VHH binders against Mitochondrial Rho GTPase 3 (MIRO3). Designs and how they scored, part 8

Target 1, 175 residues: Mitochondrial Rho GTPase 3 (MIRO3), of Arabidopsis thaliana (Mouse-ear cress) (q9ma88r425to599)
Amino acid sequence: RKVVQCFVFGPKNAGKSALLNQFIGRSYDDDSNNNNGSTDEHYAVNMVKEPGVISDTDKTLVLKEVRIKDDGFMLSKEALAACDVAIFIYDSSDEYSWNRAVDMLAEVATIAKDSGYVFPCLMVAAKTDLDPFPVAIQESTRVTQDIGIDAPIPISSKLGDVSNLFRKILTAAEN
Short names: E, the ipSAE of ESMFold2; O, the ipSAE of OpenDDE; V2, 0.75 times the mean of E and O plus 0.25 times the DockQ between their complexes.

## First folded at step 5 (VHH)

Design g12 (from g1 with G33H; framework vhh_8emy_2; at its last look DockQ between E and O 0.56; V2 from the best seeds 0.00; counts 0 for: pae E 6.9 > 2)
Fold by OpenDDE, look of step 6:
Structure g12 (fold): chain B 175 residues (1-175), chain A 119 residues (1-119)
Amino acid sequence: as target 1 above (175 residues)
Amino acid sequence: QVQLQESGGGLVQPGSSLRLSCAASGFTFSSYHMHWVRQAPGKGPEWVSSIWSSGSRTNYATSVKGRFSISRDNPSKTLYLQMNSLRPEDSAVYYCAREGIYGDYFDYRGQGTQVTVSS
């Protein structure tokens, strides 16, 4: 498969838009596509190159930001069928952000299960340029262990430290 | 206009209990997730607890888990925070905060109520 659909979940201010912008080569400060409060879907599409691999094997990664409205996601159950991999991004310095992301993970997992969809889920710890909330390490470890997923992937959009995330997303989708 | 008004704060001794209330008006209270946040002097805002619009789900910061209980009465548009086993480190101004319908982080909050825990 040459195209991978990654659904990006996370609470507000978790760094979703920043991640998408970086993915398409926009600067961190470029908020032109930040549609806060908009019902419009936010997409980022780019090629992910693998080191040492011929260019024809490059994969297209689509990051689709999933927004929430009221008590639910602005996403139908049927739309989730297109998900190859889901990432749940949170602000690593904010315990509520973490908590909300975990809830989102649980919700999406439930929906997927009920709908018969199977895709890998990844946690993404964003804003690592900030001090983590005090119980971040313990909580992240405990939760990821309990639900059987990998430890959160640390990133910092501000520092431009997102280099391995996209490859990890693709790898997850292939497994 | 959206209004949130906290009450119930005060000076109490360690180990005591306190119940905070937040009166909401100007919006459909039952449609919004609600939160408590607190801010101590010299510290940044700290999330304390959240409750879903329906009341079916609650979450707590690790620091207050097992001691605090969030609840809501949608008909009266009131949010509550039962605080048990209070500690000096719980001293702060406590704010009632609304989560926007698109997940906006605390788009509105009240003026806060002071909670001081001291012997």
Scores: ipSAE 0.693, ipTM 0.891, lowest interface PAE 0.7, mean pLDDT 88
Fold by ESMFold2-Fast, scan of step 5:
Structure g12 (fold): chain B 175 residues (1-175), chain A 119 residues (1-119)
Amino acid sequence: as target 1 above (175 residues)
Amino acid sequence: QVQLQESGGGLVQPGSSLRLSCAASGFTFSSYHMHWVRQAPGKGPEWVSSIWSSGSRTNYATSVKGRFSISRDNPSKTLYLQMNSLRPEDSAVYYCAREGIYGDYFDYRGQGTQVTVSS
């Protein structure tokens, strides 16, 4: 696949803007100047070369911030038609952020079921430079195993450690 | 005008139970996910529990799981928190909070109700 549409979900302050800015090559310091409370749609686009391919088959990865609820209205099933991979990002130090991200995954899965669309869902543990909330590893391992998805993918925009996430998104889109 | 009014707090002994209520007005209560948040003196706010608009899904902070139970009555526009086996560390002001219209934050909370667990 030449273009991969990755829908980015997550509660406020989970690190969505930081991730999008890091994806287009902006520094963590630039991310700190983001407008608080913006509800507008955000896009980040980058080219990622497919590993191990001898042909020049660069893939375009699009990260698109999507709201499950916008101005009181639920995300439409038609809007999910463009989704190749959904990621649900949470602040790894905040138990509320984790629980809300899990709820968001459940909400999106319900909408997708009603539409017949199937796409992989990945949990993303952001801000791993901070201390995790109590029992975070045990809780996240249990929940992801129970719902049948991969363990959360750790990232830190502050430390610039995000490369593993983009590779996992591309791999999920191929399966 | 959106309003959330908590009640049911008080002073109780460790091991006791309390039921908190939150009366909602000024919006379509049945359309919003609802939360309970608490704040102890000198500490930041701590999320306690959530319930979906339909009542079909509930979540709890690890610190209260198995002791607290969240519920709602959409016809009466009321949110509840049943608190069992109360501990001194549960002492806080408890706030009823509405999930924002964008689904990613709390946009309204009430005035709070004080819960004190001590001898």
Scores: ipSAE 0.513, ipTM 0.809, lowest interface PAE 2.2, mean pLDDT 82
Fold by ESMFold2, look of step 6:
Structure g12 (fold): chain B 175 residues (1-175), chain A 119 residues (1-119)
Amino acid sequence: as target 1 above (175 residues)
Amino acid sequence: QVQLQESGGGLVQPGSSLRLSCAASGFTFSSYHMHWVRQAPGKGPEWVSSIWSSGSRTNYATSVKGRFSISRDNPSKTLYLQMNSLRPEDSAVYYCAREGIYGDYFDYRGQGTQVTVSS
């Protein structure tokens, strides 16, 4: 469709806010220190050109950063109804970050299955410019194969072109 | 007030087992994911293990997988860590930690219990 809603999950400091800022070309301050809210929500909207077609059939991609609510991680069934694709970003140098992202994926997948929603899930390995934690490549390959999703998509911690990720998000949403 | 109290540490020889306990009070224990974190002198904190609020999913750092087992008893508000085949590099202060409302940070931890593995 013309507008794709991508939910961005992942533990704190994995790179969610930096990704959203790269998408819209801003230097972004993380507003997660807002003490009054039960949910910190950030989003970014832009158009993504299809590679190699040179056409005006661009799609609008909305990246919505998702954080856990005050009743635990349990994302509401209503919130998931808007999700076209979910991505789970983790710090590839941090074993805790990896394990937490897998937990978030498992929880989201359970809620989606119980609600009858079907949307693709992608893993995103952030900070690949740092040393990966021990067994990171073997573990991520094994877990993604077991879950039935593609291997994690790498991105750097430094500001750079992440167009490959955005194209993969849109491709996944079309299926 | 949230309170977490670890116990069960001690001085043991390599290859020994220990069982750590963490008594929780001042919050709805069954609503929170819980963790074990350890810190050895001269090193930063190291995440060890996690368990979902329901107990249905557990995770382990590679350094302890296959040797340590996390569990919880929600009626008694107690978190456990069974540590088998202990090694000198497992020597540390072990903390139980509550996962915060925004995900991957810990908003509370206990005072810790010392585990020392040496011959």
Scores: ipSAE 0.075, ipTM 0.546, lowest interface PAE 6.9, mean pLDDT 77
ESMFold2 (binder alone), look of step 6: mean pLDDT 89; pTM 0.900

Design g13 (from g1 with G33W; framework vhh_8emy_2)
Fold by ESMFold2-Fast, scan of step 5:
Structure g13 (fold): chain B 175 residues (1-175), chain A 119 residues (1-119)
Amino acid sequence: as target 1 above (175 residues)
Amino acid sequence: QVQLQESGGGLVQPGSSLRLSCAASGFTFSSYWMHWVRQAPGKGPEWVSSIWSSGSRTNYATSVKGRFSISRDNPSKTLYLQMNSLRPEDSAVYYCAREGIYGDYFDYRGQGTQVTVSS
């Protein structure tokens, strides 16, 4: 069985902990899970079925929150060796959150290029049940197209449906 | 140890320009992303602009894009915000803020400098 390591990046309050809690089957509003103060070492594991194969095989997907910086120093190229897919999650209602997530993707892409590592990068639009900032949809679609990645994948932690995101992560890891 | 001191605020008329400065001390300024954040009376804080540690990349809130320009001088440990075509809605206390050691939020901000745009 293949293990897919998905690194989860994003600014504070983007919804990283809520996504990990949903991934392991816990609700977004579960007080016992949502009180986590650390994003770096939080991870979740789930087994998912691969779509579109003639012999359906379960894969293990691991979501791991990763810091872009630690004590002022940038993420090392060695740390990226374990990455099969990187996702960059942002709060779709917060302009700072969007801009910072794009910057995180640029930073990770630079480190990966310097190391020769190749892995897919996906933008994840969290909190889509909230109003986005005025130009969010137009700008986010344009920026992702300009940098050669798929349009942002919407999720709503409040509504609890993230199946499309997990399917896209697994598909990206295969390609 | 970490200190951020803003200056350059004042009372100006609509359409005017101001240049804000932030003097940093107590840390390796050239290693940190820096931000400008503002807060108007009765409002929450609003992120205005960011600049990478090298100065090679800048970002702006939609409300100020095309009017404001962020820059830094690493040798002098100073952050700047050039504000052009000022509007009454730009009136706020402007804070210099340091990107946290984890790169995901602001861990320090200065005392602020008041900008008032009024006729």
Scores: ipSAE 0.458, ipTM 0.783, lowest interface PAE 2.5, mean pLDDT 79

Design g14 (from g1 with G33Y; framework vhh_8emy_2)
Fold by ESMFold2-Fast, scan of step 5:
Structure g14 (fold): chain B 175 residues (1-175), chain A 119 residues (1-119)
Amino acid sequence: as target 1 above (175 residues)
Amino acid sequence: QVQLQESGGGLVQPGSSLRLSCAASGFTFSSYYMHWVRQAPGKGPEWVSSIWSSGSRTNYATSVKGRFSISRDNPSKTLYLQMNSLRPEDSAVYYCAREGIYGDYFDYRGQGTQVTVSS
């Protein structure tokens, strides 16, 4: 498919804005952590070059930041209709961030199941330039195995290291 | 006006148990993910535990897992933290906190209740 809609979930300060800025080629320094709460939707669109000898077809990837709740209301089932892939980003150095991202995945998976929508869910470990919290690797492996998803994909927007994440998203969307 | 009022803190000996309560008002308590957060002197806030709006899912920091239990009673708008096998390291001011309406870690927290674990 020519256009892939990737919904980006994650707790505040997990690195969502940094990831979106990095995806469109902006530096980490352009990222802003709004501690007063943001009501604006964020999205980023870019072409991702697919590797290949002959069929070197670029695909358009849309990263759209989505909130689980807004003004006390749960994410609607209609809002998930456009989702091709959901990613759940967390700060790999913060135990709260991990736990909240897992809960967000569970919430989205429940809404999708109740609505009959099917799309892959991926965990994304951000800020890998920082030390992971204690038990992080073992706990994350156990949880992702328990819910039947791939191990978390590591990235660091600060270091500019988002290696293959966007291609991994496209690959998941094709399944 | 959103209000969160903690109670149940005190001075206890190591190995003791203590139950903290948080009375919530001014918002639809049953719709919010809730936290317990603690802060020891000279340190930043540390997340302790969280509970889903329905109470069906709970999470714990590794430092308290197996010793603390979070629960809620939505009809009475009360959040609880049962603390067992208390250690000197658990000494802190404990805050009841509400998940931010726009995805903030929390947007409101109470005044806190002091827990001191010493011999």
Scores: ipSAE 0.442, ipTM 0.768, lowest interface PAE 2.5, mean pLDDT 77

Design g20 (framework vhh_8emy_2)
Fold by ESMFold2-Fast, scan of step 5:
Structure g20 (fold): chain B 175 residues (1-175), chain A 118 residues (1-118)
Amino acid sequence: as target 1 above (175 residues)
Amino acid sequence: QVQLQESGGGLVQPGSSLRLSCAASGFTFSSYGMHWVRQAPGKGPEWVSSIWSSGSRTNYATSVKGRFSISRDNPSKTLYLQMNSLRPEDSAVYYCAREIYGDYFDYRGQGTQVTVSS
């Protein structure tokens, strides 16, 4: 069985928690015996099935929210050792959410290169049920082309439209 | 330890210009995106401008676009905000801020006061 470790980055309020909750099909707040408030690490694990294929092609995807509890420290190379795919999620209606997510990608890509790690990086446009910030499509297309990555993958947790992202993550991990 | 120190504020007339500076220390400045945020009396903080770690991309709040220019000098570890055509509504304490993963800003400086008054 293939297991894929996907690290989830993004600024506050970008939709990371909503994405992880949608992936596991429940709210962290609804599970009061969960120790979510006592740790700086958040995980969601599920199996992603491909329609029309046999069960032995099913893959296990782990979404790990990268949260730095102690501030002021640059992300270490050791922190990225288990990463198979990195996603950078931003609020598509918010210009500085976009800018922050891009800078996070640049930082992670730099650390990975310096450490000899190779993994794909994907931008994820969250909250696509909201109006995009001015010139968002033109700016995101230009920037992703400039840094050599695919165009942002749109999702909406409010509309339940997130399944395409999980398949794209698995495809990127195998490339 | 991480430190950010703003300077360059003052009292100016409408239509004037000011250049703000932010001196950074205690971290690899060239690896972090930087922001300018302002807070006017009686209001919450308002994002003003951002610049990528490399300096290759900048963004501005609609209220300041075309009047303000953000820049950085990575060798000197300094962030700048050039403010032109200042208006009374630009009066605020201006803070520089460093971005982090998962949070809004992990550090902001002590701020520099800008007052635009006739």
Scores: ipSAE 0.012, ipTM 0.308, lowest interface PAE 8.6, mean pLDDT 73

Design g30 (from g1 with Y105H; framework vhh_8emy_2; at its last look DockQ between E and O 0.43; V2 from the best seeds 0.00; counts 0 for: pae E 7.7 > 2, framework grips)
Fold by OpenDDE, look of step 6:
Structure g30 (fold): chain B 175 residues (1-175), chain A 119 residues (1-119)
Amino acid sequence: as target 1 above (175 residues)
Amino acid sequence: QVQLQESGGGLVQPGSSLRLSCAASGFTFSSYGMHWVRQAPGKGPEWVSSIWSSGSRTNYATSVKGRFSISRDNPSKTLYLQMNSLRPEDSAVYYCAREGIYGDHFDYRGQGTQVTVSS
């Protein structure tokens, strides 16, 4: 498979838009600055290359920001059919952001299970340039352990520290 | 017009209990997740608790977990926050907030109700 579809979940100000922009080589822009009320889907497409590795098997990664409409918590079953990997991004300095992302993960996991969809889920701890909320490390470790997923991947779009995330996303999709 | 009106705040002693209410109108209450947030003087807003539209799922800030309980009555369009074992650090203006349609932010909140915990 040469094209991987990654669904991007996360609360407002978690850095979703910033991540997408950075993925396509745009300058840093926090998603908090994009409050235009648009209902349009936001996606980014780019190729992911491994540093120092010459490969003819380059993969195209599609990051698709997913919004939950109407009730604020429900996704259509059909919406997840195309998902190869889901990431749940949160502001590592905001406890609500973390909790909301966890809730989203639980919801998506439930829908996927009920629909017979199987895809890997990754937590993404964004804005690591900020001070983490006091129980961030403990809670993130506990929750990820309980859910059976990997520890959150730390990133900072502001600092440009996101390169490893895209590779990890592809790796997850291949497993 | 979306309206949220908080009530039930007051001055109480440490260790006491208080129950906050939020009356919602102007929208289909049962279709939205609801939240409590609070803001103390000189501090930024702090998320306290969340409840899904159906009420089947709740979440709490670590600082209030085990002490506070969020609930909702969809027929009466009312959100509740039962606060037990109150502490001085719980003193703040408490706001009821509605989840936005995309499930990623709060799009409306009330005027708030003052909770003061002091001996």
Scores: ipSAE 0.414, ipTM 0.769, lowest interface PAE 1.6, mean pLDDT 86
Fold by ESMFold2-Fast, scan of step 5:
Structure g30 (fold): chain B 175 residues (1-175), chain A 119 residues (1-119)
Amino acid sequence: as target 1 above (175 residues)
Amino acid sequence: QVQLQESGGGLVQPGSSLRLSCAASGFTFSSYGMHWVRQAPGKGPEWVSSIWSSGSRTNYATSVKGRFSISRDNPSKTLYLQMNSLRPEDSAVYYCAREGIYGDHFDYRGQGTQVTVSS
């Protein structure tokens, strides 16, 4: 399919809004960055061009910021029906941010398993221009190995270093 | 309406143990993840530990891992922090904090309880 729905999870101040803004800043036409009428929910849509890929059309990627809870209750299984890829973004300098993002991944994975939905989950290490929290590399390596997922994908919206992430999302959605 | 009340702090010797409690009221305690956060004099707040609403998953800051244990009793609406092998650097005001209604931040915290580890 030509449209990939990427659900974006992460704790407050992890860089979700910065990532969505950076994503639409790379587009040429039909940019969108909409608030869906919720104070903490918005999305961005753009086409991702892959250098060297022979195709008559670019793939459309939708980044949708999704709340893990509402009024203390977990996200419903029905809400995950449209998810092709889930990313869990954290502030690489903040140990709370890392631990909460890992918990969010575990919570989403549990809902997906219980509902029979299958989609890849990726960790995204934001703000890599900042110093990492103590033992961050050791902890992230251990945890991602234990969970059975790929190592966190580093980005920095402040430095504009986000180009590798969107390609990895599309690749994950195809597998 | 939401109330979080910590207790159990005090002055102890290095190597001692303390158990902190947090009594919750005014919300459905069993629906919310809970956290312990501490703040030492002249420093910003430091996240210490978290526990899922069910109690099935816990996390710890690297500085306290292996020494502290978080737990909860949903029927009694109480959060606990068992602190073992206390060190002078653990001296801080300890706050009980509720994970926000969207699960992405802290929306309420208690008044705090002072822990002082000194010879």
Scores: ipSAE 0.611, ipTM 0.839, lowest interface PAE 1.7, mean pLDDT 83
Fold by ESMFold2, look of step 6:
Structure g30 (fold): chain B 175 residues (1-175), chain A 119 residues (1-119)
Amino acid sequence: as target 1 above (175 residues)
Amino acid sequence: QVQLQESGGGLVQPGSSLRLSCAASGFTFSSYGMHWVRQAPGKGPEWVSSIWSSGSRTNYATSVKGRFSISRDNPSKTLYLQMNSLRPEDSAVYYCAREGIYGDHFDYRGQGTQVTVSS
């Protein structure tokens, strides 16, 4: 019934495709995970139900992977009109991945502000089962506080952690 | 043929400054993001800094932020790294690298320039 459009940003190999695969097991795009020369859109759709409630209406969550070339966005202002929540995934073991995700967040926030769009932005720390890059926790805590967003949401290979992310996305979209 | 040639390295004392240059040829320099990567003896490569093709955005590893500055001059096809307040741990071979189209990796790099910061 209610449909939440979540735009998924982040550098290549940060875990965007893996997140979409975990959400429904398969993507609706023929392009594989190692296709970097494409600007094709990739998305996953599923229903998400709050586990502690039985009378709530189902929510449909669409995760739309956003890909960009290595030095700019190819996403138009008009495309952001459909966005209900933006998430920015980075590889927590890779300092370059973190810096790129922060750049993407800054760019998207600027475009949204200039266009009059208001939607929450969340940082997602992927691959937390690997060793984080030096100062990862200190740097991510400081930057998210400076920007005024929540600390990065960690995700791992464990099933429960991924389900909690999807519910946090829906909760953010309602605010 | 794609070529990247680093220069400007040398032996300096702690606290010194150096400016590295990277001359690019054989490709449309202004269409590619560029990086500096360094490698100390016996260690793996470490990403240092990145700059967008236009020069409008830059990124730095936390170990060098506030001390190093990346820049580019697209008309002269040259990438720069200004390194201030050099420390012994900055000693490494510094490579200029082009951002790869097929992923977050470098598809070409130069032969490197040695930076040695000695007490």
Scores: ipSAE 0.022, ipTM 0.510, lowest interface PAE 7.7, mean pLDDT 77
ESMFold2 (binder alone), look of step 6: mean pLDDT 87; pTM 0.887

Design g32 (from g1 with R57K; framework vhh_8emy_2)
Fold by ESMFold2-Fast, scan of step 5:
Structure g32 (fold): chain B 175 residues (1-175), chain A 119 residues (1-119)
Amino acid sequence: as target 1 above (175 residues)
Amino acid sequence: QVQLQESGGGLVQPGSSLRLSCAASGFTFSSYGMHWVRQAPGKGPEWVSSIWSSGSKTNYATSVKGRFSISRDNPSKTLYLQMNSLRPEDSAVYYCAREGIYGDYFDYRGQGTQVTVSS
């Protein structure tokens, strides 16, 4: 697809704003990619090259922060119609953050099931420059295997390493 | 007005059990996820357990998994924490907390109930 809508879920302080800002900051790098990006509090838009495609046109990736509840009301099934890929970001050093992100994935999957919409879901481990919580690797491996998704994708806004995440989002959107 | 009132704490020996209760009022209890959080002297708050609004799913911190059990009774608007095989490191003030209106944090907590595990 020429435009990939990536819905970004995650608990407070998981790193959602940092990810959106880093995604836009990368688009203004002077490394000859001529990326054009924009952002605000809830949205980040950037033009990216499609991995492995021989094409004269780039894909537009949109990272949109989405709340499962807003002012007490649950996310509607109709709102999920625009989702191409959902990511669930958590603070890898915080066990609550991990458990809440897993719950968010289950809640979104339940809404999607009732709507008939199908889209890939990815877990994103943020703040990997910090020490993980006890048994984090064992717990995350078990849970992602149980629900049938890929292992969490590590990123660090502090270390500037997010390129693997964008590649995986674009790849997931093609399947 | 949102109100959460914990009870059931006390002084117990290692290996003992306690059941904490939290009475909720001022909101539609059955519509909110609920959490237990604890804070030991000189430490920051530590998340202990959570339960979905329906009661159909529960989560536990690794430090309490297999020993603690969270439950709720929506008709009576009460949250529970069954604590088994208590250890000295479980000593803390225990707070019940309501899931935030955006579903991404907890926004209200009670006054807390003190649990002391000591010989």
Scores: ipSAE 0.394, ipTM 0.749, lowest interface PAE 3.0, mean pLDDT 82

Design g34 (from g1 with S56K; framework vhh_8emy_2)
Fold by ESMFold2-Fast, scan of step 5:
Structure g34 (fold): chain B 175 residues (1-175), chain A 119 residues (1-119)
Amino acid sequence: as target 1 above (175 residues)
Amino acid sequence: QVQLQESGGGLVQPGSSLRLSCAASGFTFSSYGMHWVRQAPGKGPEWVSSIWSSGKRTNYATSVKGRFSISRDNPSKTLYLQMNSLRPEDSAVYYCAREGIYGDYFDYRGQGTQVTVSS
């Protein structure tokens, strides 16, 4: 059984807490402006065979919310040693959220560069029940292509979107 | 005490240019990312542009991309926004904002400078 460590990044109000809670089957409202910002929480999820899937999954996925900065100090390269996959979550209806998530990916990539750590990075588009901002599809496709990562993975409150995200994370960790 | 003081706003005609400045004090300016945010009467705040602490990376809202240019002078602790080809829709109070200590929001902003684009 392989354990996959997925680091979760994203700007405040991107819906990180709501998505993480949804992944473990709990309902949670991201209702308060938290003085602590991002939390040091992690979750373990076992993936099982879905209808039409040829192979079973015997992997444990751990999602850990990580701060890029804490009390003014930048995340260290040593902290990235445990990362198998990084995901960057943004609010698909908010231009600031998208731009900040892209900046976070660039910051994490910069920190990792001198360490020699290589892990896949995935963009996750949250709140897709809302209309995306203008040119979002063109902009996101160009940006992800330019930095060598896959197009953003959409996720909403639909059950199927969560399963799709889990499969994509596990697949990325294999390569 | 963190202070951000904007200047350079005014009344201009469509197609004109303005350069906004923001003087920072009370913190190590060179250690923080900076942002410009605007708010028109009756509307919520809209993010306009951002710049890394080093100045090496800049970002722009789609509505201003290609017309506005953000820059900074760390020795002088000053943030700038060069606004070209101004439109009536750019009319707003423009705020200088500091990136928060967790790097995921704005923790301080100034009092703002009014920009009015009208003929």
Scores: ipSAE 0.503, ipTM 0.796, lowest interface PAE 2.2, mean pLDDT 79

Design g37 (from g1 with W52Y; framework vhh_8emy_2)
Fold by ESMFold2-Fast, scan of step 5:
Structure g37 (fold): chain B 175 residues (1-175), chain A 119 residues (1-119)
Amino acid sequence: as target 1 above (175 residues)
Amino acid sequence: QVQLQESGGGLVQPGSSLRLSCAASGFTFSSYGMHWVRQAPGKGPEWVSSIYSSGSRTNYATSVKGRFSISRDNPSKTLYLQMNSLRPEDSAVYYCAREGIYGDYFDYRGQGTQVTVSS
């Protein structure tokens, strides 16, 4: 059994809480939804089960909301030790949200590099049902190429969007 | 006690340049990202620009990109906004803001400095 620790970063109102709630609500295992993910430590747990008879096809995803700073200090390298996948979520209709998410990604990537940690980073464009901020779309390829990551993954209130995100997280975590 | 004090605002003609300054005190300036935020009468606050704690990375709102330049001087604990090619729509109260302690929002801002672009 594999457990994938996903750290979720993003500016205020980017949709972090909504993502965690949607993630819980799309669990393939109802028992996983019994885990309390809405307290002071915001997290969500979901299990993905692949059809088949092969052992170790089941995986547990843990999405944990993380702050770049805590009590005035930058996120420590020790705090990143448990990260398997870093997710940076932004409000696709808001330019500050996009720019701040990119800054957060750069900050976390720098700490990881300086610490010798290696984990995939994914950008998530939330609220794609709203009119997107055009410059964020135009700059996404340039910015993600500069950092060396894939283009932002869109999500909305649709079931398919969250399922697609599950798949992309699992793919990023595999190797 | 955290303090942010803006200066440099005024009345200028369209096409003019203006430089805003923000003096910071009461915290380790070099450890925080800084932002400029503006608010026009009857409108909500609009993010204008941000700068990383080291000064190595800057970001700009689309409406000001190519015209405004943010910079900082960590030894003097001062944040700057160089505004070029000013337009009437740039008229607003400009606030110096400190990145939130969790890195996800602004936690402190100054009193603001009024910028009016008018013929």
Scores: ipSAE 0.254, ipTM 0.636, lowest interface PAE 4.3, mean pLDDT 76

